# Designs tried in a protein design chat: VHH binders against Uncharacterized protein AF_1353. Part 25

Target 1, 325 residues: Uncharacterized protein AF_1353, of Archaeoglobus fulgidus (o28918)
Amino acid sequence: AEEKWKMKVIWHVDTSGEPFMDLSPDGELAAAVDWNNAKIYLVKPDGESVVFDIQGQDAVKPVVSGVALKDGVAYVLGSYEDFVGIRKYSWNGEVGEERHGWAGSVSDNILRSPSGNHLCYLITIDAGKQELYCDGVKMTLGGDYYFLNSVSDSGVVVISSGDGTHVFKEGNEVLSFNTSNVVAYKDRVLVNEEDFLRVYDLSGNLVGEKEGYTFSLTTLLRWTLLPTERYIFRYEPLEDTHVITWDIKQVETLPGFPQFANDHFVVTSKNGVLHCYSLKDFHEVFSVEMPEDDGLIKLSDDGRVMLVSGENGGYWLYVSSENNF
Below, E stands for the ipSAE of ESMFold2; O stands for the ipSAE of OpenDDE; V2 stands for 0.75 times the mean of E and O plus 0.25 times the DockQ between their complexes.

## First folded at step 12 (VHH)

Design Z5 (framework vhh_8ghr_2)
Fold by ESMFold2-Fast, scan of step 12:
Structure Z5 (fold): chain B 325 residues (1-325), chain A 125 residues (1-125)
Amino acid sequence: as target 1 above (325 residues)
Amino acid sequence: EVQLVESGGGLVQPGGSLRLSCAASGFTFSSSYAIGWVRRAPGKGEELVARISPSGGSTSYADSVKGRFTISADISKNTAYLQMNSLRVEDTAVYYCARSPSDYFKRLYGGFDYWGQGTLVTVSS
């Protein structure tokens, strides 16, 4: 019989405001932001949690723009009373700050690579001037307004502007595209151009393409695209999740909308239920009823820890039960 | 059970008007959801014609319908509307109501996750 797990909620908190959360790839630490109360929760898979006040002693409430976990530390990107940048929280206490800009600067986005080996964040210092920080290295951007699209485990960084997209590795621009819909996975780049989904390597060689397979990273997002080591998951309206190979051949269809994928599992949602499938053979590993509709989802690499948010705030941490045979 | 149910489609002459309704059940309209209207003509792919964040008031439209279509939502009635004016033969399609994430992270990475069954709009003399 194929292995199936029972997932149980071991931690829950009610929050309000926009959900910002992250789960470490090994599942050993979850981070969840209570945006309206300016607090961050760190949670372990045994249900133990600690809470920190992100505002601290500031008179002005910070504006949080994201959170990412790296090496057991939660990096909270925000616009704080007298700076823009990072406040860092670890299980054993606050570990520090990375201070940039000034009180009128704006925090934009923070992304880590899937493994957590790379971390980038983007801030707007002034009109027409931005700074991108990747693994402690600063790059000054000017002349246009840029967005941070993706960071890969190979250190590939994708930024886009009104003139298109720029792809960097180790501080050097390796590719550019005349479209904003570009995402990286390891040393490959997925591009929506001319109504094609195209896959390029970092030398600019075309690996695969398919007409009509579109995706978008804008506020009019209609389609989702989740790349993994073996497969790319794409939502096809009216057909559910297409499972495609890197040469852009469909090999499977899974029910529902793809919410999250890593190199071992994909999670889809359908009719209020989250379904987790193994990438080895696409057997269903577990299913759980969503606590609330329209939640964000993160899953550990081994599939045994899952973090879910709610539509009106709130977070739920699920852990697999032991299999008794 | 999450459901989106469309109504208001039908046959109309060029230059006419129709108002489509999308009644939602099994979830509530909140800032976490955007509601889109997607159309599909026979033998063609889908086109997103309009999108609204129900509580935020943000709207967007395809260039083909700007100035002619208006999207709105009534949070208390859990219903979204598409007012279609100055209809053209090329607006003939099945119109679907669809739900999508509206929060910042989901807007970057998510698409439409629930769809209605569609309502047919025929613009013909």
Scores: ipSAE 0.005, ipTM 0.243, lowest interface PAE 11.6, mean pLDDT 82

Design Z6 (framework vhh_7sr4_2)
Fold by ESMFold2-Fast, scan of step 12:
Order: sequence, then structure tokens, then C-alpha cells
Structure Z6 (fold): chain B 325 residues (1-325), chain A 124 residues (1-124)
Amino acid sequence: as target 1 above (325 residues)
Amino acid sequence: EVKLVESGGGLVQPGGSLRLSCAASGFTFSSYAMGWYRQTPGKQRDLVADITSGGSTKYGDSVKGRFTISRDNTKNTVYLQMNSLKPEDTAVYYCAADTPQWLKYYLSGEYDYWGQGTQVTVSS
């Protein structure tokens, strides 16, 4: 049996309301929202933390719709007293805002690419009128109600309405599909079409397909299909996690539901335990008991820092203790 | 028109099995968490089992290890396989669909959907 890493909880807070959190790819900063108290926690891997009041001087509690970390700054997407958009927090406090819409506008969601080099958020100004902001560039959307599905490290942005999807790169639409289940990884898109899993490049060429490999977005906004550089992880009911190559060939099966993957590791959950596997040989590098069922999981690129939430709030930060080299 | 149609209920002896089905229409089934709840006369509806759009499952303490929830997104159907049935499992079983948070912005008034219910009776 391979030696497993020892993961320790170095920080914990009890919160309530919908969980919104992010962990920087290098593991140097975690962000966690206390939704009911309108607070943002920033935490370092040594356990040092700071907390800021998101409501500030507003008379009305904000409605938070997400958080993303970019260059040491937490971008908190919300519907605020006088606007919809972003409040920004660094370790030293609030560092700015991005203000859009009006008091009746609502925030939708925020996503960053895996590396953090791209950040997009979607807002609804009025019924049938939305604005998508990617790296400070605005795109106006109309006619349908859209949601932001994915943002890739190559700058590919995927938005979907109920039964249709548009794929953009550098502000230009490159692909469209008659399905809402579409995610991007670098310059490829994964599409659930007519009971097939299909992989397309940005020129619309089919790279691979397999019948019966459906996937979807969960209520906790995690995908049942997780693309990485070498593999795609897909949940199959009764068989757990299938490990698939980009030509859609199954090469392995891992126990549990795939919670998170990056280019180096995948984390699955089974029977209340989180299992982390190396993508080099699929050996288990660590396991920890989940504090609560159905939480969100984020893992650093080196696998040494992990942020875990409860379904209705509460956060735990795990760090590898004696194997940080 | 949103519709959840339950089937598979009935009378069974203790130790028996039943399979409930819930056929959904009128909404984007694959984006919704689905659940089974039950209600006995004079009590509130209790969670039996739920399944996220991604397939993660949760069970009520009284049914864990005996019941299995599953879904088929190609058929827009959620299932509840009930094994080792006990008299205390007697209830009306309801199918429910939980609206995703992001989708609430696109809906005018309905956030969650419920079926009509199907009777399960476990008795000698």
C-alpha cells in the first residue's frame, strides 16, 4: 500500500446559508462566505485569517451569488443595495467595486478559469436583459435567460439558456449547441447531445463521442463531468467514477462521486469520506472524513491544501502537515 | 406545464419490495435535484431520499441501507427501490424536484415541484 499524506484541519468556521468559497491554485489563499451574516473570510495555509463585512454601510443585507479569487483578491458577486456586481477584498481590506445595473438587478454567477487568468461574471439587469463581464470586457445578452457554465484557461467562455448554448473566445462566438450541458477545457468543449457525450475542438470538429455518457450541473453548481489535461472524470450511477481519455476511452474506475479535479489530482467522495488520487498512476494520496454531507471541495494544484464546505455553510481548511516539500 | 407522475405504489407484506417511479415533464430535469418524501396522517412530510443532478445521494436514517434512489436523465425519471419493507414505511410517497439557485432568477413563481403522491401500505 502507498504512503498516504497526513491532512490536518488548520482552520474552521461555522456559518449558515448557501456555501460560496474559492481556493487559489497555489493554495496560498482561501476565501469563504458566511452568507447569512454577510461576511467574507480570507485564510492562509498557516491558519491565519481575516474577516470583512460584505454589507459595509448598506442598510440592506446583500444577496451573495458567488466568490472567486484572482491575484490575491476575492471578488464577491452580489446584489447590493444600489447595484449588482462585485465587491473586492484583499488581505488588508476592501480594495474596490465593480458597479452595474440598478437596485432591481440580480446577480447570477461568477467563475474563474482553473489557473485564475480569466474571470467572468453574469448579471441580470432586467427581465430578458443580461450582461456578461469577462476580464473587464462587457457583453450584452438579450432575448433568452442565460447562465454561465464554464471559463477555460484558453479564454473559452460557455453560456447556456434552457436548451441552447453559445461558446465564445475573445468576445467572438465560435460554436453553438442545442443543449445546455456544455463545459470547456482549454480549447475543447464537452457536450451532452442526444444521449451522447461528444468532444469538439473550437473549429467544430468532433474529436470523440460515446453513447449513454450523459452529464449535468448539480444544485450545488458542480458538474458530474470534470475535464483535466490528461483525463475526463464522469460519474456513472452504480459504477462510480469512470476515468476517460479525450478520445472517450475508459481506462480506469475510481470509487465514489467526482467532487473536484485539477491537472494533477481528482477528489472523490464515498460513504462520507473524501479520497484524493494522483493522476499519474491513480494511487490514493490521502483520505479524510467529510465534516458534513454534500459539501463543496477545492484542492490546490500541488494537492497540499484543501477547502471543504458544508451543504448549508460551514468551512474547513485542510493542509498537509509533514510533507510540504 | 410542469408535471411529476408517481407510480409503483401498492400493498405489500413485511419484508417485501416495491419500486417507485416518478416521470417528470415540463422542465429541464437534468438540472434539478430530485427527491422522495413520505407523509403519514398527522405528521409533516419527511425526507426519504434525494439525488442531486450529479448523482450524489442522501437518505433518511430510517431507510438507509434498505432503499436506493436513482435517476435516468434520458427518460426524465427518478426511482426509489424499496427493500425489506416494514409496517412503519406505510405512508403516501411524494416525488419532488428542487429548483437550482441560479434557475430561480428565470422563474416567475414556482421554485419547487411536487407530485400527487402514491400510497404504500405494508401490512399482513
Scores: ipSAE 0.000, ipTM 0.189, lowest interface PAE 13.2, mean pLDDT 84

Design Z7 (framework vhh_gefurulimab)
Fold by ESMFold2-Fast, scan of step 12:
Structure Z7 (fold): chain B 325 residues (1-325), chain A 124 residues (1-124)
Amino acid sequence: as target 1 above (325 residues)
Amino acid sequence: EVQLVESGGGLVKPGGSLRLSCAASGRTFSDYAAAWFRQAPGKEREFVSAITRGGSTTYADSVKGRFTISRDNAKNSLYLQMNSLRAEDTAVYYCAAGTSYFEWLKQPSAYDYWGQGTLVTVSS
């Protein structure tokens, strides 16, 4: 496969611990959190960066649970000295907070929809009591311990516990499943149940199903199934990445493990190299050597900006250095 | 890298209490989800309890209401408070740490770092 453009590293920082990062869909802003040192980095595609301390050295060290970018603002979810919730950072510094709970409350996770139109985060106020916040609207959860699985551009929100999953839209539960392997894309829900991949609409109608097409969330926060507007990418052991249509028919096979997909591109990793393919015809548009053996990848909608984290810490921002299209 | 060392095990009567500690060297516990597993003689390792980086907890049904998991990131320590102990709680208890989403916390494969274990015996 022929490389169409070259990607160059324009920014890098070494950190430690579990990575938290986000890249805006337009590629104009990247956020990277060194949660072990309680620092947030904001980076532009020209290599300019700013860094802020999430809390000062004299304060109790916060427990950071994630970051998401929305409208040029980084939302840092954490358990802070006297509250749990959000600290907001713009390029010019801290611009606000969303305060909940008390000193004993803890943060769980934060997700935005792919376009950034919706942002949700989950916190544990007290034993057996969680609160889900979506676009500033609170929903109280109880009786079980939930985790936020996915948020779609249509406002579909998926939460799961070890024994099941609940699907919400506009604050109302629309579907439930007896499995935790459930992700949403727009108004579709993809479910791993009874050794089938099943696709449901929000009325509970099956759109498609296929036996043996199981999927799961890996220990490095990557789904083995990535839905996009036209295609679903699924990792098949020994056969690499299967490209599947929404009626669950395989149309292509791509080498490697699917790391990230958006409506225009899919990025796979193979033998220490990241390969980016166009969804128009699946030709390779670029490749870069991974800075570490494993990590998380985010790519802008136009494919020109990529943020990569290392498993053991560190962030690398790649930008297209020339256009061969 | 992280090295984990458990302590606090011992012999206790049914209905008694014990507090297990796990101390980390290297990276802090705040970098990882952490868990307790146990293994009785002749059995596979069984999930007991886990705590996420954010502090959310989950428990095996057999220990809910009796055991409490907690962490102290300033001391790089993980704890398991065990109350109302039963003979069936007799096992070697292992501390574990790793980078994992909540749904994987009950699986041993979710954890990259393991302690050597501490023996808990519940008998008269």
Scores: ipSAE 0.000, ipTM 0.137, lowest interface PAE 18.9, mean pLDDT 83

Design Z8 (framework vhh_7yz9_2)
Fold by ESMFold2-Fast, scan of step 12:
Structure Z8 (fold): chain B 325 residues (1-325), chain A 123 residues (1-123)
Amino acid sequence: as target 1 above (325 residues)
Amino acid sequence: QWQLVESGGGLVQAGGSLRLSCTASGSIFSINAMGWYRQTAGNEREWVAFITSGGRTTYADSVKGRFTISRDNAKNTVYLQMNSLKPEDTAVYYCAAQSTLDWYRYPGSFDYWGQGTPVTVSS
């Protein structure tokens, strides 16, 4: 008999609007933001949860732009009554703020690296001026409007405008590209340019390339290409998920669209079902019916905890049981 | 799949009023800020007014005190109430939306734009 995990919904909340959520890599804490009601939910894998009012004592409802978990603390990026920046929530309540700009400033987006060792967020303080904060260090940006598109575990930070990308490490620009489709993984940069997938090191050396292996970012901020330690997962329209090695050779095909990958598992969606595969041999570890047709998925490193959202809101926390089928 | 549709433009006498409406297909709640720009022939688009999903507003100096931006989140609709109109306000008015959840497709621009609604103020 195949050993498959039974995944159970242990926590659910109905919300509205675009999902803002995060799951710690160890699966010990999930964060879900109901930005329409200015609420943050923190949930443990035993189903215990707490909820906090993000607005607090402000007279004006905040505009939330994202959330990230780091060291048991949820960093909520927002445009607040008199500042733009972060409100921090632990299991026991609000534990701090990072305040920037003024009442007219706007929050853009927040990303952490896959392990959580690095956390960056981008804000617009004036029409022509942005500030990027990475691990407490500020970089001032100007001229164009940028979007933070990738942060790696090696501290590589990728920002892009509609027509170009800048790659930074330790505050220094190391690479630039005339395309927005750029993702970092550790000390490598994956670039969709001239109908090629190209892989560069931080010195600008081309490590690998292949024509026709293009990728992009979707409206739900999901990359059609997901890099991991051993494999790169790429969505090929009409052919499902291609499993590619770092020398850019396809070794496997998995059904569906790649929703999430870590160094141990990949989750694909097909016909309203989420399928989780082990990267050891690509056997299916579990499958669950999606609660919504589209949304975001995050999975713990050990595959035992999964957070799922709906495109228009709502969050479901799944935890594996000890039962074999 | 996001679409912004403007309405309410037209011809108005100097000193008169118009109300522009902009309705988003999809969820406006995923959009960080919405605004109105205007453009006359041969000129770049000029920012007019902005409103965040939380209701905070900002205005260009040329319209401050005369124009009011507001929104109805339940209807996914943003309004621009234009009072004390002047011939200099004659332009095509564009609704624009900024999202932190999408790519910046053009530097210094918004993710989504409406088709544009002409406003003519006669002297």
Scores: ipSAE 0.000, ipTM 0.223, lowest interface PAE 12.9, mean pLDDT 82

## First folded at step 13 (VHH; framework vhh_gefurulimab)

Design M1 (from A2 with R52W T56S F101Y W102F Y103T; at its last look DockQ between E and O 0.17; V2 from the best seeds 0.00; counts 0 for: pae E 11.3 > 2, placed apart)
Fold by OpenDDE, look of step 13:
Structure M1 (fold): chain B 325 residues (1-325), chain A 123 residues (1-123)
Amino acid sequence: as target 1 above (325 residues)
Amino acid sequence: EVQLVESGGGLVKPGGSLRLSCAASGFTFSYYAAAWFRQAPGKEREFVSAIWYGGSTTYADSVKGRFTISRDNAKNSLYLQMNSLRAEDTAVYYCAAGPRYFTSLKESHYDYWGQGTLVTVSS
């Protein structure tokens, strides 16, 4: 029997600027950054929220480059008055900082693994000098301008520069590719080479390939390909979402753009409506009208909590009517 | 002062090639997302191509396979190699820069703009 539930907005805030946000996999904590006002909201599924000033005692407003939740703490990557790095916020307030570089340094981006067991962020110290921090370990990068592409639950880290990609595990480079479109999932990497989607293991063995299944990074740093335990979701503009197995076979088609996926659900957007599908049998478990156009979406593992942003601001937290908070 | 200056525009025959340049000053171009937009007469400005901070590139469907975006960090410059030009490619081409955390195709997300360079494709 199909299980369907209703999602309702239990929390909303108007913000402006870049929509940096995150939702813990268990759905117990949402983080939403008001970029223009340099504030961060932490929100619980019951609708209770706290707000903190990211600027703090600084004389200048920070430039936030991202936020990631790990162990109940929001890691805010930004360029602050005297440093580039992280300010950490828990429900109770600011709980720490990681200071790097200098006032002229620049924050790049921050990513956590799907489960939140790994967290990496990239900063530019000086021209031609970057630092990658993963789980507190620093790697100095030089000579190129790198971007952090992906972090997997197995600790695989993907960075790209130009048309090149480097894949690391446990601080060691294990693979490289002549494409910038590389995403990791656990111990596998998905690579867009030429007109092919290819899946490799960390030994460089080709696991599978499919011609025509290209993917790339698009608006708001969203990949057009989302890997999960069972399925890979791939989107091509003006087409629907291809549901692909790891043997690179298409087994289903879902409408719209894949906004988010975890190991249990995928959320697509089409014609202003968000559709959530169970990965068990691809039945629709809920749908909601998008409050604004083309924002970011995060969904809890159980599918009961959803965080939605507008493209240029605003956040909505949805909870299932079946949730008992 | 932040400035983007396009060059390389001109008259070219269909099937011809042209290389546009965009020189940035007042900021480090490589720290930003960079893009080319174009505006044809009587039409809205449209996305052409972008190179993201990490070096990834994106192209509008209409120019895929014909145009190539690249960046020279040493020269603080952005380029657009345009091959197999068509009449419909006629437009003013604009260089734009946006925050490095953007990968947007929307012009509103780009903060800095050049004055544009005219490309005319005509027989």
Scores: ipSAE 0.024, ipTM 0.521, lowest interface PAE 3.5, mean pLDDT 92
Fold by ESMFold2, look of step 13:
Structure M1 (fold): chain B 325 residues (1-325), chain A 123 residues (1-123)
Amino acid sequence: as target 1 above (325 residues)
Amino acid sequence: EVQLVESGGGLVKPGGSLRLSCAASGFTFSYYAAAWFRQAPGKEREFVSAIWYGGSTTYADSVKGRFTISRDNAKNSLYLQMNSLRAEDTAVYYCAAGPRYFTSLKESHYDYWGQGTLVTVSS
């Protein structure tokens, strides 16, 4: 067995409220929101950090609903004093805003694609009107109950309502489904419908399926099915991760819940321990005790930087001295 | 007019089961996160369980493994299946709805509340 990496906490902050965080795929910047105190931390892998007040000069504390990193900038989606939209922060401070709606508008959610090449956010402007912004392009939606499920690296955007899902590519609806359990990876769409996992291409052709392979969102907005280039990681309801190829065949079982995956690594959690496995051969690269019972996980593409949250507060940035990617 | 109406409370012996229902009207229930809270005599109202739009659930530690939250969006209804009931579960149970994009343990983040239904667990 290969020597395990040593992962050390190089930065930690106590916070309160729902966790909102992101880690750039190259591991060079982390963002963490102290929800109840309206602060955003930006952190580098050497442990240096800066903090900004998201409220700024506003008379009203913002309600933050997400953060995403793109090109060294944290996009903070929120409901602010007299608008809904984005406040942007770089290492040196606030660098812009995207203002929409009015004081009564609300922010819904924000996602970036796995590589960070696409960024979308959803807001509710008025009764019966939501707006979706992807890469600066607006789409007006005739409702106020949509949720942004997924944004893929090829620009596939999935939005859902209580009774269905709409899939867009380049601003055009290409597919729709009667279920809300839909995610995308590149130009493939994974759907939980009629007690099946089904995979469709963007022309609507069924390219794979398996009865009983259900999936959904769980606590902290985590999907129980995580697609990557080579493998799909699915939570089996009895606590283990099934590793599935794109022809919907199981090839491995890993202990625990699949917390995060990219094209090189998967991080699972079991019995209070985070385990990271290489997708080359599924050897365990590192393990660490979780700082709290549950939380969010982000890992850099090379596996060297990991950002962890608690469920109700706290953030930890882990860095490896090993460079074995 | 937005309303949440609970039903299904009553008297039950320790170890028994009850199923609570919450009927929502006047809004599209599936757009909101939904939760159960409870208030025992002489205590502050406390979180029991929540369910988010995509089916994510959260439970208070004291009820994990015994209570199951579920929703039926077609009927605008929320349910709480309570099994293995204990005397400590005696409380007024409240249905609540709030912003759809997260579940929250904090009652101040829920905009709509029902009137409550009493559950009494006693020999």
Scores: ipSAE 0.000, ipTM 0.217, lowest interface PAE 11.3, mean pLDDT 86
ESMFold2 (binder alone), look of step 13: mean pLDDT 82; pTM 0.843

Design M2 (from A2 with R52Y T56S T57K Y103L S108K; at its last look DockQ between E and O 0.05; V2 from the best seeds 0.00; counts 0 for: pae O 10.9 > 2, grease 25.4 > 24.2, SAP .73 > .668, placed apart)
Fold by OpenDDE, look of step 13:
Structure M2 (fold): chain B 325 residues (1-325), chain A 123 residues (1-123)
Amino acid sequence: as target 1 above (325 residues)
Amino acid sequence: EVQLVESGGGLVKPGGSLRLSCAASGFTFSYYAAAWFRQAPGKEREFVSAIYYGGSKTYADSVKGRFTISRDNAKNSLYLQMNSLRAEDTAVYYCAAGPRFWLSLKEKHYDYWGQGTLVTVSS
């Protein structure tokens, strides 16, 4: 049996509202939004934290729609007093903003790639007009209402509209599908078509398929499918987490709902407990009781730092002194 | 005034089909997530299906493969196509609108509700 390590809460804050948060892949910086109070916390793994007022000098409290960390900067997507867009925060304070639209515009969602090397956000400027921003490049979308599904480390961007999906690479549309359930990982696309899970390359070649392995969005815009370098994790309702290889073979079953995965670890939740498993051999490396139900989980690449939220607010940063895979 | 009005409910035999509609007024419906809930006699209200403003959908396990949620933003309307209806589908069905920034299976996260429409599945 492999050794387990202890995860300890080193930082906690009571917040209220939607739990928008992010953790840098290296675990060096966590971002947690107090939605109702329009504040953002930045937290380091040593427990040190800073807090900033997102509202700033605005007369109206912003409506935050998400946060993503990139290069040590928290990008807060929101609807502000006079614009929709981004306010940027580093450890030292507000470092900038990106203004789009007008006071009546709406922020949609923001996603970064797993490594953080790409960042996209979607805003609704007017009815029937949206703008997708990826790494500072704007794409105007019209005619439908889009949702930003996925951003991969290879710069693949997936947006859906109705029952359709568009896949972009370097600003060019490369694929489309007749389903909204599409997620990208590097240069591959996972697609739920009818009752099938299918994997495509960017040329549209079918890499593999499996009947019955459907996936979709669930609470807090979490996918029931989590791709990683070696494995695809799929949740089957009333069952457990299926561990699937990219040739779409099930090789393992883990208990519970897959909350989060990176290339090294997967975290599942079952019966109020979070379980972290190593992707080397699927031994459990640690477990902790969930502080609240239906929160979000982020874990660093080394498994040492974990950020946990509650459904209605509250954040907990867990840290271990051990750094073993 | 914000209003959601359901329609399309009625009596149907097992195995039959029914299409529910929900008409929204008084707010920008397209900016919201939308959902169907249902409450059977003597039971708690439960989640049926939800659709994000962009079209992403989720379903309760009990209705997956039988029900289809859709929306028409131009008409400020939400729909639920119910096929292969069963006796256990008998309930008052409610339309709801929730925050744009997430999808939820919990009724507490939805801000606006309709009055409901009764669906009775009986032989």
Scores: ipSAE 0.282, ipTM 0.665, lowest interface PAE 2.3, mean pLDDT 92
Fold by ESMFold2, look of step 15:
Structure M2 (fold): chain B 325 residues (1-325), chain A 123 residues (1-123)
Amino acid sequence: as target 1 above (325 residues)
Amino acid sequence: EVQLVESGGGLVKPGGSLRLSCAASGFTFSYYAAAWFRQAPGKEREFVSAIYYGGSKTYADSVKGRFTISRDNAKNSLYLQMNSLRAEDTAVYYCAAGPRFWLSLKEKHYDYWGQGTLVTVSS
């Protein structure tokens, strides 16, 4: 057996409600929302944490629909007392708001790109009218109720409604599809259409496909297909992860469901255990027992900081230990 | 007043089809994930299918390829097309809405429930 890192829980909080969390790619800051109590925790990899009241002076508890970290700031998307939008928190407290709509407007979802280069959020202002904000730039959407599927490091934005999807780059629609199962990585678009996985460039050229390699959203809004720079990780119906190159060739099989991936690691879950594999050679770098039956996972780029949630909240921050422990 | 009302249940022979409907009122249905659950007599309620407001769908393994979930947000309605019905599909089928921001297989994550419609698959 090769040396494994020991991952130690250095911070935990019990919460309730829907889990919303993020971990900065450098592992320097984690954010976790206590949904039912309207609190946000910011946590450092040494275990130090601060907590803020998302409701503040409002008479009505906010309905949070997401959180994303960018440049040391947590962007909390929600439906607040008299607006929809963002409340921002840094280590020292609230540092701003982005206010839109009115008291009847509703927040949809927020995503950042894998590296944090881009941050987008979607809100519903009125029936049939939504606004998409990406890096502070607004786009008004009409006629449908869209969901934000993905935002790539190169600024590709994917939104879906019903069985349709629209792909944008720099504010322009560049592709559309008759399926909602579409995600992007950089300038590549992965599509489950019919019984195929297909990969397109932004000019609409098919650069790869494979019959039978379907994917979709599942519980906790997790995609069963996770693209990274070098590999695509696909959930196999027999509870395994297939590792696929961008020319759509399988090169490895890992046990379990692909919970999270970045350009250096993939975390799978099997039989109540989280397993992290290096993308350099696919050796297992660590494993931990899951604290609950299901939950969300975020891992830093270097693999040494991992944030885990339970199904209804509850958060655990893991940090790699030194080998002499 | 929030209300979900299922309809379309009934007696059907094995191999047959039924289409269930769920009418939502008293809230903005389009902002919620919507789901079907079912409960056979004496058994726990189990997940059948869910659809998110952006159109993403998921199904329990036991119904994949036979059941199709859909929604019409303009009509505040949810549908379940059930084909190739089997005796084990006999159950009370429930419409549910929520979670507002997540798609879940767990009944505890759904805030609103209908009273159910009975589907009986028997010769």
Scores: ipSAE 0.061, ipTM 0.534, lowest interface PAE 6.5, mean pLDDT 88
ESMFold2, look of step 13: ipSAE 0.011; ipTM 0.346
ESMFold2 (binder alone), look of step 13: mean pLDDT 84; pTM 0.861
ESMFold2 (binder alone), look of step 15: mean pLDDT 83; pTM 0.852
OpenDDE, look of step 15: ipSAE 0.005; ipTM 0.248

